# VHH binders against UPF0313 protein MJ1155, part 15

Target 1, 273 residues: UPF0313 protein MJ1155, of Methanocaldococcus jannaschii (q58555r285to557)
Amino acid sequence: GIVPVQFSVVTHRGCFGGCSFCSILHHQGKVIQNRSERSILKEIRKLLNHEDFKGVIQDIGAPTANMYRMGCKKGLADRCPKNCLYPEPCENLIINHKPLIKLYRKIRDIVGDDVRVYVRSGVRYDLIMYDEEYGEDYIKELSKYHVSGRLKVAPEHISKKVCKAIQKPDGRLFKKFLEKYREIAEKVGGIKEVLPYWLIAHPNCSIKEMIELAEFIHKNNCYSRQVQVFTPTPMTLSTTMYHTGINPITNEKVYVPYTYREKKIQKAICLYR
Short names: E, the ipSAE of ESMFold2; O, the ipSAE of OpenDDE; V2, 0.75 times the mean of E and O plus 0.25 times the DockQ between their complexes.

## First folded at step 5 (VHH; framework vhh_vobarilizumab_d1)

Design e14a (from e14 with L103I; at its last look DockQ between E and O 0.01; V2 from the best seeds 0.00; counts 0 for: pae O 11.2 > 2, placed apart)
Fold by ESMFold2, look of step 5:
Structure e14a (fold): chain B 273 residues (1-273), chain A 123 residues (1-123)
Amino acid sequence: as target 1 above (273 residues)
Amino acid sequence: EVQLVESGGGLVQPGGSLRLSCAASGFTVSDNYMAWYRQAPGKGRELVAGIYSGDSTSYADSVKGRFTISRDNAKNTLYLQMNSLRPEDTAVYYCAREGDYFISGEYYGMDVWGQGTLVTVSS
């Protein structure tokens, strides 16, 4: 079929997320390379004049939408072996949403009220929670102006042992995010709906952990059809765990769901309503 | 032509103050992230202070509380107020504009540099 013309703007590349399964580190790297506001706004102005433009900017985004101007303040990301976010944010990590808030406002000022501007790239909710100064303001900005339908986030799982293997926060932080996001979005008249992306069949994820996830989804009203089955990719920690049955960071044995049948069962549990 | 021209450097005693200016032409300072760098003899350039969109500022740990970056949009000029100067602040000071692409953190990709102004702090 015919592919419609869609207009999006990339703000930066790279991701310091440190997720055990993520191939983005291999393709774009851990270092955040940003575009200047000048460069981004120039592209926006040109885009507005395109004959096929329908008044929708589909995405102001990146691999992780909310890493713009964030990263190691010492510039060591390309050679530092430490995980920047797990188990807790590194003291040298810049986590500040003010640059994004200002960028979004400048874009809206340029395009006017008749042009819709969305963030359809996923955001890291933990960065929002860690940003004590501007995290709540970022929620206000997103929910009020830049969410199309539901805000995309990627918690992957909520079980403590699965999230430890993934090197992401577990469901305790995600539950707090859901509550904070929904409260703030309600107050400012924004879009309250959140669309979590789930990753099933990751090392340490057995049927028991999938039942735990399903219960969390029902209790917190965060149903999503965005479910991916873990597939090993070259040169990731998760792939090492998959093939060896051992977490190379902790030296602990991990459960690995190898069979297609178990993976199908996990998916069915995750999608149950 | 895009240019940055620093001024205001000189010889000052420890504990003294100095104000550096950076006049910009060919672009608007307020539309850009701007920074001051310095380079001591035999050393690489290091970030001193930056000013972001919306007048947010950042500082190197070595100058926090002593230096203030600011700008005057009407004059299209960037400033660095330097107080409580120390001998280790002796350097050539450069103002710079962030390029279209830059790396987060203390490694800013700058595309326009001034020629620098010398600050010497000595008894």
Scores: ipSAE 0.288, ipTM 0.705, lowest interface PAE 3.4, mean pLDDT 87
Fold by OpenDDE, look of step 5:
Structure e14a (fold): chain B 273 residues (1-273), chain A 123 residues (1-123)
Amino acid sequence: as target 1 above (273 residues)
Amino acid sequence: EVQLVESGGGLVQPGGSLRLSCAASGFTVSDNYMAWYRQAPGKGRELVAGIYSGDSTSYADSVKGRFTISRDNAKNTLYLQMNSLRPEDTAVYYCAREGDYFISGEYYGMDVWGQGTLVTVSS
């Protein structure tokens, strides 16, 4: 079963990712609500003094780990219907990892060398790629100090067809990220292993697209065990596609794998080695 | 079934050495951060050493230079080589696995623990 993480710290709420299958938009909204650095550090100090503290801060977390102090510079996210990241980042979106890097360093200064501080929340790799100034610095910091096992990232898929439905970048950008991350991690002596989350049997994902994903995983030496079968949830774009067989944004027909058998087949393809 | 089983504990004289083993089943140790903890009599459980999936290691200050954490991927086993043992190293030693992030937004901590193995350092 799932074990709750003790001694985790929330840095912010909200997510402007705009993923078609995600319900976070409806629960927390697109506006990033940041905790003050002071508040976060105060909580860290409190955790260090806790009687059950064992030397590990389990997560500096959020729905998306690296959206801290990011968001719409015009403050329009709460009433803007646009996807902030797809098909390309909005010109009004502030993408800067510097505040988060500073936060990590301050935390490390407070806790000392004997305490591990992990980032377990999912990281948006595309935001890293879009941050020309501090993206690489973030990789250095993250891989060297804050990744325990594998870096959690959520490409979900690599097929153009599926990624269009999910409203995420396709495998081209993810491949670039993998190469960059592994290179930088190696240089700094950090953790170079990546844990990609894969979403299968999503609208527009047929066996053909699933094979494409499997080939990508093999070719790029990706971890394949973290796979989830798409399940419709209320109030999501993907759910609408699932029930209608149409992309309501483009008004195009989409393929929908409905049968349990196909879902099992797709999962087997993904896990095949 | 996911399981960790420690072995190798025992009685040793000060200055002696001991090697602990932690056999994993049901999962691959190289996929996760693995760690050794210890709990001395009358004290809380504390982190001793950790090893990352990329073979990077971390140690508590009290054991730096004396203890070495390692793993054998072929045997799916975690090790703790303990040298220059001191009476204050006396404790029950536990190995543990760090869980992964769940896509639904839920988190795993150190979610799998061994039963522990007793190390006693005494003259």
Scores: ipSAE 0.008, ipTM 0.213, lowest interface PAE 11.2, mean pLDDT 90
ESMFold2 (binder alone), look of step 5: mean pLDDT 80; pTM 0.802

Design e14b (from e14 with S30D D55G S56D; at its last look DockQ between E and O 0.01; V2 from the best seeds 0.00; counts 0 for: pae O 10.3 > 2, placed apart)
Fold by OpenDDE, look of step 5:
Structure e14b (fold): chain B 273 residues (1-273), chain A 123 residues (1-123)
Amino acid sequence: as target 1 above (273 residues)
Amino acid sequence: EVQLVESGGGLVQPGGSLRLSCAASGFTVDDNYMAWYRQAPGKGRELVAGIYSGGDTSYADSVKGRFTISRDNAKNTLYLQMNSLRPEDTAVYYCAREGDYFLSGEYYGMDVWGQGTLVTVSS
């Protein structure tokens, strides 16, 4: 999860992403616990008056930046075993970026033009794509006002085989997102650079899938420097796959790169230019 | 090793101009948001100007129209062109890099700073 830093603001806790490798579900749960807008704005005002404030709010953050005021409309997330987003978004999931956009605007109104307010927490690009009403507005707002260097997004991988294991959309959706984001950012004069997080050597990721990722990165002109090698952590689906060599959901065998040598090779492939 | 080194500071008369440089090493300046800060005697450090990875710029109201932030990617150097300098611009000027959020959960704000360069505006 996100580690708070000075002059950063937490908007909510929890994450309904359901990523196989992530332990946030066990720590914060699937239920999104939102801070009130009033509470957030009050904190912003306090930060502005802090003696060490230097004109930058480092982050309006959360485990996932754009899950604010989203979640299960039936309030079942705490006892529902389903993945809310995979293989497709649950019909009960509220996906609406309007509350977050409003929050950003109110913050900007309070801090004024001399203060920068950044979103540095990871953004779920798929949620943007699924929000037909406000997804593009979110891109406009984000790219124009709240991205400093690069937009942090976490596709993790693009291969169908690997994404199935991770329980995320594959490269088809991410490609669409990249195109849309870059187009909109260009139109509004926003930051069009994207920082994709890549997870390599995950169960089902062999050298073949790693080459597929490298090709995708090159073809779509993606940034490749943000790469992490999968490391098993307690209480995750991916860890179970790692130790058993089986996807416990499908009962299918999965490839697992165990050796340090292969992990290094995969990393080298990803970073190759 | 990641490092920022400022240069170009000095004494200048009111209305004069000065160009500050910030040489970066260990990383590329166009990957991140870069900024100039300043700290006047007896005051806190404040943001002066920033440049986004995409090339867009932002300025404090007090320096708008007078200062220009830019970068040379080939030289991996950040610049601050200061025109129409005023006594109230007297300060130590710092360049800084905005860090990244890591998948591991580590988060970095303005994580790299230069040593600063003194700008004195006086008749």
Scores: ipSAE 0.010, ipTM 0.233, lowest interface PAE 10.3, mean pLDDT 90
Fold by ESMFold2, look of step 5:
Structure e14b (fold): chain B 273 residues (1-273), chain A 123 residues (1-123)
Amino acid sequence: as target 1 above (273 residues)
Amino acid sequence: EVQLVESGGGLVQPGGSLRLSCAASGFTVDDNYMAWYRQAPGKGRELVAGIYSGGDTSYADSVKGRFTISRDNAKNTLYLQMNSLRPEDTAVYYCAREGDYFLSGEYYGMDVWGQGTLVTVSS
């Protein structure tokens, strides 16, 4: 039989994103562990010589693809109690896409025009928006060369109440990202389609918040079948909210959608065309 | 064997200049992120300046405008030109090569270090 062989390269481990539901910390940590450019390019060269290689590098990525060489400039993220990105980026946080842009270009130089190189791991759109120096250049690079089909992003939701509970930017920033990404991608002849990842039934997400999301999706043409239902996992802020009905950071009461019926309705609303 | 050897340290008066050299063997400096670090007595090592394989440079805030990192690929050598030296620049200076894996924001991700060269800025 035929076994599909797919080639991907990991650039780093860890995530400083700080979202309330994410368990990446317990496996990889908040401090970004990067691979050197030398190590990554050496793996690319070996991959090109593999007998099963058929001209596609499926992913140059990580759980959050655009955190390469980013992070706290003091290296203290694992012991710092502050959220690095919420409500606003920490002043000590390095947010700069130049190292990734240079890495992508060097990879393309090595593999040549006949090899396709994709970023199929999701990107944090807020990091792109916060990077005033290289964010637009990163959009150009991604959309022109490295998107297969649609750019994967993880807004999770857009309502202010839900995004506050998640500790992510709300739909105001995401709408600005969609407009900027699409304008730049159009100008450079790149792929302008965006594929959002949605998280439903999170604390503070009632049917009203799902209707708000559905309206946003329609108005901004960002439909996605990438929908996950919140599941409480050990040792997350979101799990505390789920069990107590209280946001432990803000001390505010939160709505919790407990019933299976409501979760099914929320998913149906999110997927409705 | 992979090695880095620093030279050029010494005693200088405030406002003076020094040029540090770091000769590399067993690898090519041009293919690596290379950096200068310094360590004052009783303190940890801190990043001073770095140079990426593409030639871009970075500097600690405390040395911007006074120090210049460079390399000579034909000699496989890294340099640090230090101008307008101050007493607080007194330290042992090390050159280093980025390792295969490293943590953001830490010098602990360097896999090859030189022996260090002492720079003393005083009267």
Scores: ipSAE 0.053, ipTM 0.560, lowest interface PAE 5.6, mean pLDDT 87
ESMFold2 (binder alone), look of step 5: mean pLDDT 82; pTM 0.819

## First folded at step 7 (VHH)

Design f1 (from e14a with N32D; framework vhh_vobarilizumab_d1; at its last look DockQ between E and O 0.02; V2 from the best seeds 0.00; counts 0 for: pae O 11.7 > 2, unsure alone 63.8 < 65, placed apart)
Fold by ESMFold2, look of step 7:
Structure f1 (fold): chain B 273 residues (1-273), chain A 123 residues (1-123)
Amino acid sequence: as target 1 above (273 residues)
Amino acid sequence: EVQLVESGGGLVQPGGSLRLSCAASGFTVSDDYMAWYRQAPGKGRELVAGIYSGDSTSYADSVKGRFTISRDNAKNTLYLQMNSLRPEDTAVYYCAREGDYFISGEYYGMDVWGQGTLVTVSS
């Protein structure tokens, strides 16, 4: 037919990320519900035999691709009020990429060299940086075999003030990630290119913070057209900040870009080359 | 048909050893999270040891250093080597396979259970 069928496989549900703007936590929860390797591999075998399959698995992922078999080692994420990753990773958080590395290898063994298997879901680069044991091995595996052009990451911003409001690491950690990823990818002959997702006009993001982001993008060669304008959605901390002008976690006043004109200017600054 | 069959239980003196076996059919043991649980008289089932993809293992604090979980992929069989047995280890031991979906951490959703094998450590 007119539109080819595209194939993807979901490995888990849930996200313990704790981002202030993200509604995924509301819908899927903080608890990571994983699929067994058996379940995933069975689905892989079925799609290989599908009449419309054309040799590409577009995504082995989830909304946050690298949370597979990660999460609270006490199993209490659905009742715990603490943010698992901000300001720093919880002591009880399992962060280990070995299960993903093994899963990717088993998938490649099943599908063979003629089938391309990609991770197009966003990865959390901070989890890679926090995983001292397998983070570098995950970069090797991912860059060598599973990137379709550019690795998708979602830093959202790099300014300290904006990232504090979002509850994500700022640009200092992201810069370290870019350097480590590119160095390792080059050494193994993998794909070095990174595709960041940017979020503009979030509370605390004024024109000043957008200029800071644009300078970072230029300095670190991480241009992206993946730019999302913050839109308040029900049941998020970011929406509370938008309506009240106050960060409810810190009790600090926040700048809120309300006007369409400012949002348009921020987008232009973000895309400037 | 997916099935788990335990064997190797019995009566053992304190300080002795036993090796439990769990023969699997209808699936490949190496591809799943497998675990041993035990249930002492009058108690609920508790996790004893778990193994994922043959490499990653975990143990309850009460058995760490004394018990070893392993699997033999050629025989499609899960094992629990139990050394330095204590009277408190007396229980029915079950092997189990993780379900198609399971929660990260210490909580494991199991979908297939064996019939159990009794281990008695007495005297």
Scores: ipSAE 0.200, ipTM 0.659, lowest interface PAE 4.0, mean pLDDT 86
Fold by OpenDDE, look of step 7:
Structure f1 (fold): chain B 273 residues (1-273), chain A 123 residues (1-123)
Amino acid sequence: as target 1 above (273 residues)
Amino acid sequence: EVQLVESGGGLVQPGGSLRLSCAASGFTVSDDYMAWYRQAPGKGRELVAGIYSGDSTSYADSVKGRFTISRDNAKNTLYLQMNSLRPEDTAVYYCAREGDYFISGEYYGMDVWGQGTLVTVSS
């Protein structure tokens, strides 16, 4: 969902996720533009003094909440055509949650115990999994102090075929994340609930793949209500697939659910209890 | 040389109180996140309390309301006031500093540890 603007703080711009359906790359680019800690903390102090402040910072976020101070160590992101995360993280990609954890702590230090600071922007779970040093600590911080209700993550799908088209990890990694997150959240007394965003009727997603997703959701006790039907938008890889029936990167044919009826069926399958 | 030295542990009856001290050398306790950990016999080390640079604090649920973490910058010492002690609080207590490098997992990036001080709560 859309994060409320009021009493929300942006930490950075850009996104190097490279999701096939997402237009953020075209709007903000894949280079992460970070705000300084000083700037962010200054804004936090201003918020605390605002007459309408009610003790809640709605979001410390960005297009992707946990890309703060991450990016290409070679500084090539602006002229590099490859996906930084798919099919595997680029060796040049800095994946380190330490700066973000420190930022959270500094914010909590400033606002005190009576103020809630939430992360409501979507979190890339895969980045957490790839961060061997700070990933778990980030989970501890999020679950214990910064999650309201449910942690927002966007696996989009779990099927290998669909995830290939979307250029995201498949359900294997997401399952591992769910288990890890829930375990750690339990240990620290944090919020265990996760809100996964699901994308249905994407290129390469047939009824078969939807059944696979439904089974995954059931087996892993996932929340299923946050579901979107793929809608082509200009200048995205997924849109190209939708119109051509071809993955332009691999030159492979992709299945495309075109009919309203099938889209409706897929959505029903996802929401079925 | 960077060092932490805990003291103040001992035997106490249930319901009693203890105050642990952690003397730091080689760095200033106010500059870093500091924390108390404990390790009970046969159990893993767990976070008990943490204190941030602005003296904001956090506690494990099991000790919240009973323990208080604080520091004296002039003495460069970290404290843990332990009230209403319970047998389940029996453990070796460690103070630690957050470093620039991270150790993933339960130690939460702590790089400097004291030798520990034993707290035994028993009737």
Scores: ipSAE 0.005, ipTM 0.234, lowest interface PAE 11.7, mean pLDDT 90
ESMFold2 (binder alone), look of step 7: mean pLDDT 78; pTM 0.783

Design f2 (from e14a with I103R; framework vhh_vobarilizumab_d1; at its last look DockQ between E and O 0.02; V2 from the best seeds 0.00; counts 0 for: pae O 13.5 > 2, placed apart)
Fold by OpenDDE, look of step 7:
Order: C-alpha cells, then sequence, then structure tokens
Structure f2 (fold): chain B 273 residues (1-273), chain A 123 residues (1-123)
C-alpha cells in the first residue's frame, strides 16, 4: 500500500549499494548522511503528539533502510569509484546493524506497546548476511517488531549473469538469506513473509535466465507478484548496457531484450504459477 | 537474582505423559525468548521447544505434535507438556532464557539455565 510521508521518518540519506539500474547514487551519493539519534527521536515524539496520528509509524527508512551508520571507514566514498558491495564487500566498508537496532529499540521505548513502528523501505539482505555480529539480531528485531505484512527486499534477480550486470549478489546468497530469515522469524514469532522485488528484461536477462528465476521462485516459495520490467533511465550503467549491448566496466558483450514481445514473455514466465 | 528451576521430571512408561515446570525468578518470562532443551546420555544438548512473546512457539521436528511449550505469566513459569513419550525422549531437560545481547554481550545466546530435570521413558 501507499505509505504516507507524514508519518514516516527518514534515518539517513545516500546509498552505497551501487546497483546498475539505480539512479540514487547520482542523486544522493554513496556517502551515508545519518541523522542524529536525537533528531530522529525528537521527530518521533512530535509524530506521537500529532492530531492525525493513528498509532502507526509507517516507515523508519531511507533509500536503503539498513544502511544507517554504515559506510567507508576511510571516508573515501565521495571520491571512490569502486562499488562498495560488488562483487564483494569492500574491506573498508563498515557493516554494522547495532546502531540501527539500538535506534529501533529506543523508538519502541518512546512510543510504547500500543504504537506500531514499521520498516517499509527496502532492506539490503546482503548487508544482513555480511554482518556476522549483528545481522541475525537485526533479523530478530525486524521480523518481530517492524515488519508489516512482508519484508521488502530487492534481490532483483538470481541468475549469475543478470546479477553480474546489476552488480548484486546472485541467488545463492539470497537463498541463504531466505532460509536464515525464515528460521529466525519463526523462532521469535515474527513475520516470516518476504516480498522480493524482481527486475526482469534487464541486460543479460534472456528467457533462459527468466526460467532460472521462475524455478528459483518456485523452489524457494518466493512471492513473485512484485515484478518490474527494466526500463532504461538516464545516467545509469544499465542504461548504457541497454543501448550499447556492452558492459562498459568489463567490456563484455551483454544480451539485451529489446522487443516488447520478449519483455511480455519474461513477465509471464515470472508470474506463471 | 536471576534463576530458573525445573521440576516435574521422573520415570514414565512409553506412551505416557509428563508436565515439566520451570519457575523463573529475577526476571519476567514473557519478556524473553524461553526454551526447553534436553540432553540425552552421550549426546549433545538439543533444542526441544521455544516460546516468545504472543505465545508464538516452535518445536523440534522430533517432538512436534507431542510436546507443547507454554507459560503462565502470572506465575512466571514455563511449562513443557510432554505426551506420547518415547524411550528416545529420555534426557535431562533444561529450561533457558535468551538474553538481551546488549546486556549479556551474547547474540542469540541462552544466558540463564536451570539445573535440569531428568525424564526417563522406560517400560
Amino acid sequence: as target 1 above (273 residues)
Amino acid sequence: EVQLVESGGGLVQPGGSLRLSCAASGFTVSDNYMAWYRQAPGKGRELVAGIYSGDSTSYADSVKGRFTISRDNAKNTLYLQMNSLRPEDTAVYYCAREGDYFRSGEYYGMDVWGQGTLVTVSS
């Protein structure tokens, strides 16, 4: 559903995800600009006193919900051309969910048991997986207290070829995440349901890769209805690939589904059950 | 002082039933994930059942349909109803709580354990 902005709280700005199709990098940059905990809590208190408040904070979020207080330990993100997460997380990237967990708990303490506090912004599942110390704790907190309906995650695809083009982890990591999330959610009595965002007809995504995705969705009992067809937008790597048929980073040729017919077929494959 | 004390163990015939109790002191059972573990002779300790807020429960596959974990908040007590007991259920049963990682320093760690109560299923 639509999340009213009025009762949503922004925790930070920026995103170091580096997804090939995403324009956030260009708009907000790689550097995570964090709001102070004090300012966030102050805003929460204001929301609680608002005459139209109905007991639900719609979102504690950002372009990526779980990048709060993360970033380059060397402070180089503003001038570093490297993807911070792909193909592997940068050794200089601080991946720690503790500050965010702490924030969630403080918010819950302030609002009380009668107020729901949701995270409706997308969560980077890979960051959770990379956080050996607090990743599971984040799942525990998130699933138990902050998920409404389904957890929003954006694997986009599972095929190695497609994920390479998108610059995200492939289905192997996502499968591990699903298993871990569901296990922990079950343990704590949290929300087990996940809402994966799927991107189809992206460069390097042919019918073959769509079949792979469909099989993955079926085998792992994934929700499949949240599917988008890739549309080239200005100033993205994916758009360059779309127009050139080449990955400009690797100089490799990429398959590009151009035809409406194929795009329709791919969508049908994804939604077929 | 934080403490868990199990009771209710004993000798029972196959197919019989037992109800284990775990009395908590120093904390509220409803505030924590609580669990029953068991350790059979010569085996490692294994999770049997868990319960969290809202009385959401989880069970090991081996006990599903036979065991029921519950709690009485007024009594601050955790229970394990054990039905259709089998010889392979013979073990020392422990109750435990999951600590808060900010307080205990352990993530998803069970930080408080009872002394255990012996359950023997034998003809």
Scores: ipSAE 0.000, ipTM 0.236, lowest interface PAE 13.5, mean pLDDT 90
Fold by ESMFold2, look of step 7:
Structure f2 (fold): chain B 273 residues (1-273), chain A 123 residues (1-123)
Amino acid sequence: as target 1 above (273 residues)
Amino acid sequence: EVQLVESGGGLVQPGGSLRLSCAASGFTVSDNYMAWYRQAPGKGRELVAGIYSGDSTSYADSVKGRFTISRDNAKNTLYLQMNSLRPEDTAVYYCAREGDYFRSGEYYGMDVWGQGTLVTVSS
């Protein structure tokens, strides 16, 4: 292969996602710290003049690409014990993709038709579905101009009990997203393919839940090799569940797949076609 | 080690056809999402076609009905059959593999690229 110099631009830090396994809370915090449009555009202009630049901006994003200028209306995210998105979006949460759409358009105006600008960072599909004003416009913008290959999303799983443990929406919402995204992408001539990020062997994920996931993948044509096996890391709710067998939020008992053999079988089921 | 090597490019008249090949080593093509991209003079790289495990394929609107992506699992080789070629198809064509989540980090897509093969369609 070729060894291109890869160019990416970070738009913000932080994540209010509240996923039980996520260590981003420990490293970046829940408050979204945004760069100004001017700062981002200045970096892009500088990047265009780099001698190794070959016409591709690989990513305009962050660990969660579509949280730019979103967050708590009251500014309380760093002090609030509530999950901002689970079981449902907090009434004080700003979910609006208009600032991102505006930013993407400004970037395209600066770089012109000769430069490709992609979002390779994962987006939260639930934020798109929750954005009544600009969710569909964001799908149009993203699929037409900013997807290389497949749109990266992180549903993690689709089973109700696994997604409850993870604190993300289950497959009902993800199926609706797949249908809406594909329909809109088709209408605007955009890239219709979606790349789901799967997390297997999480607490509450038995062989039964993996079979449920595999059936969902086949029925909805959302196959992905982006599969991570859950590994307990310090200071996450998921790691507490792994060691105790109890969900500390709900006080419910959870199944834990401990053995390497079961984890290997779960991966094989997830990848089976 | 992991490599992708394209071949089959060349100069062709409008309306002609070419078959591009991408020989893979160090991994199994059928276990991965594989894609063809192209980069026209002065443009960025754009997706042309993709193929998933099994028989699921995807195409850019500009090539649907004219191009066919396929693979030969026994030869570990990806193909792009290009028919009814137009001057607008002139580009360097690249074979690519989508990265494994655990090896390429959480956020980025294609992690292995070939060197590219030039297709020129004169008008």
Scores: ipSAE 0.005, ipTM 0.330, lowest interface PAE 10.3, mean pLDDT 84
ESMFold2 (binder alone), look of step 7: mean pLDDT 80; pTM 0.806

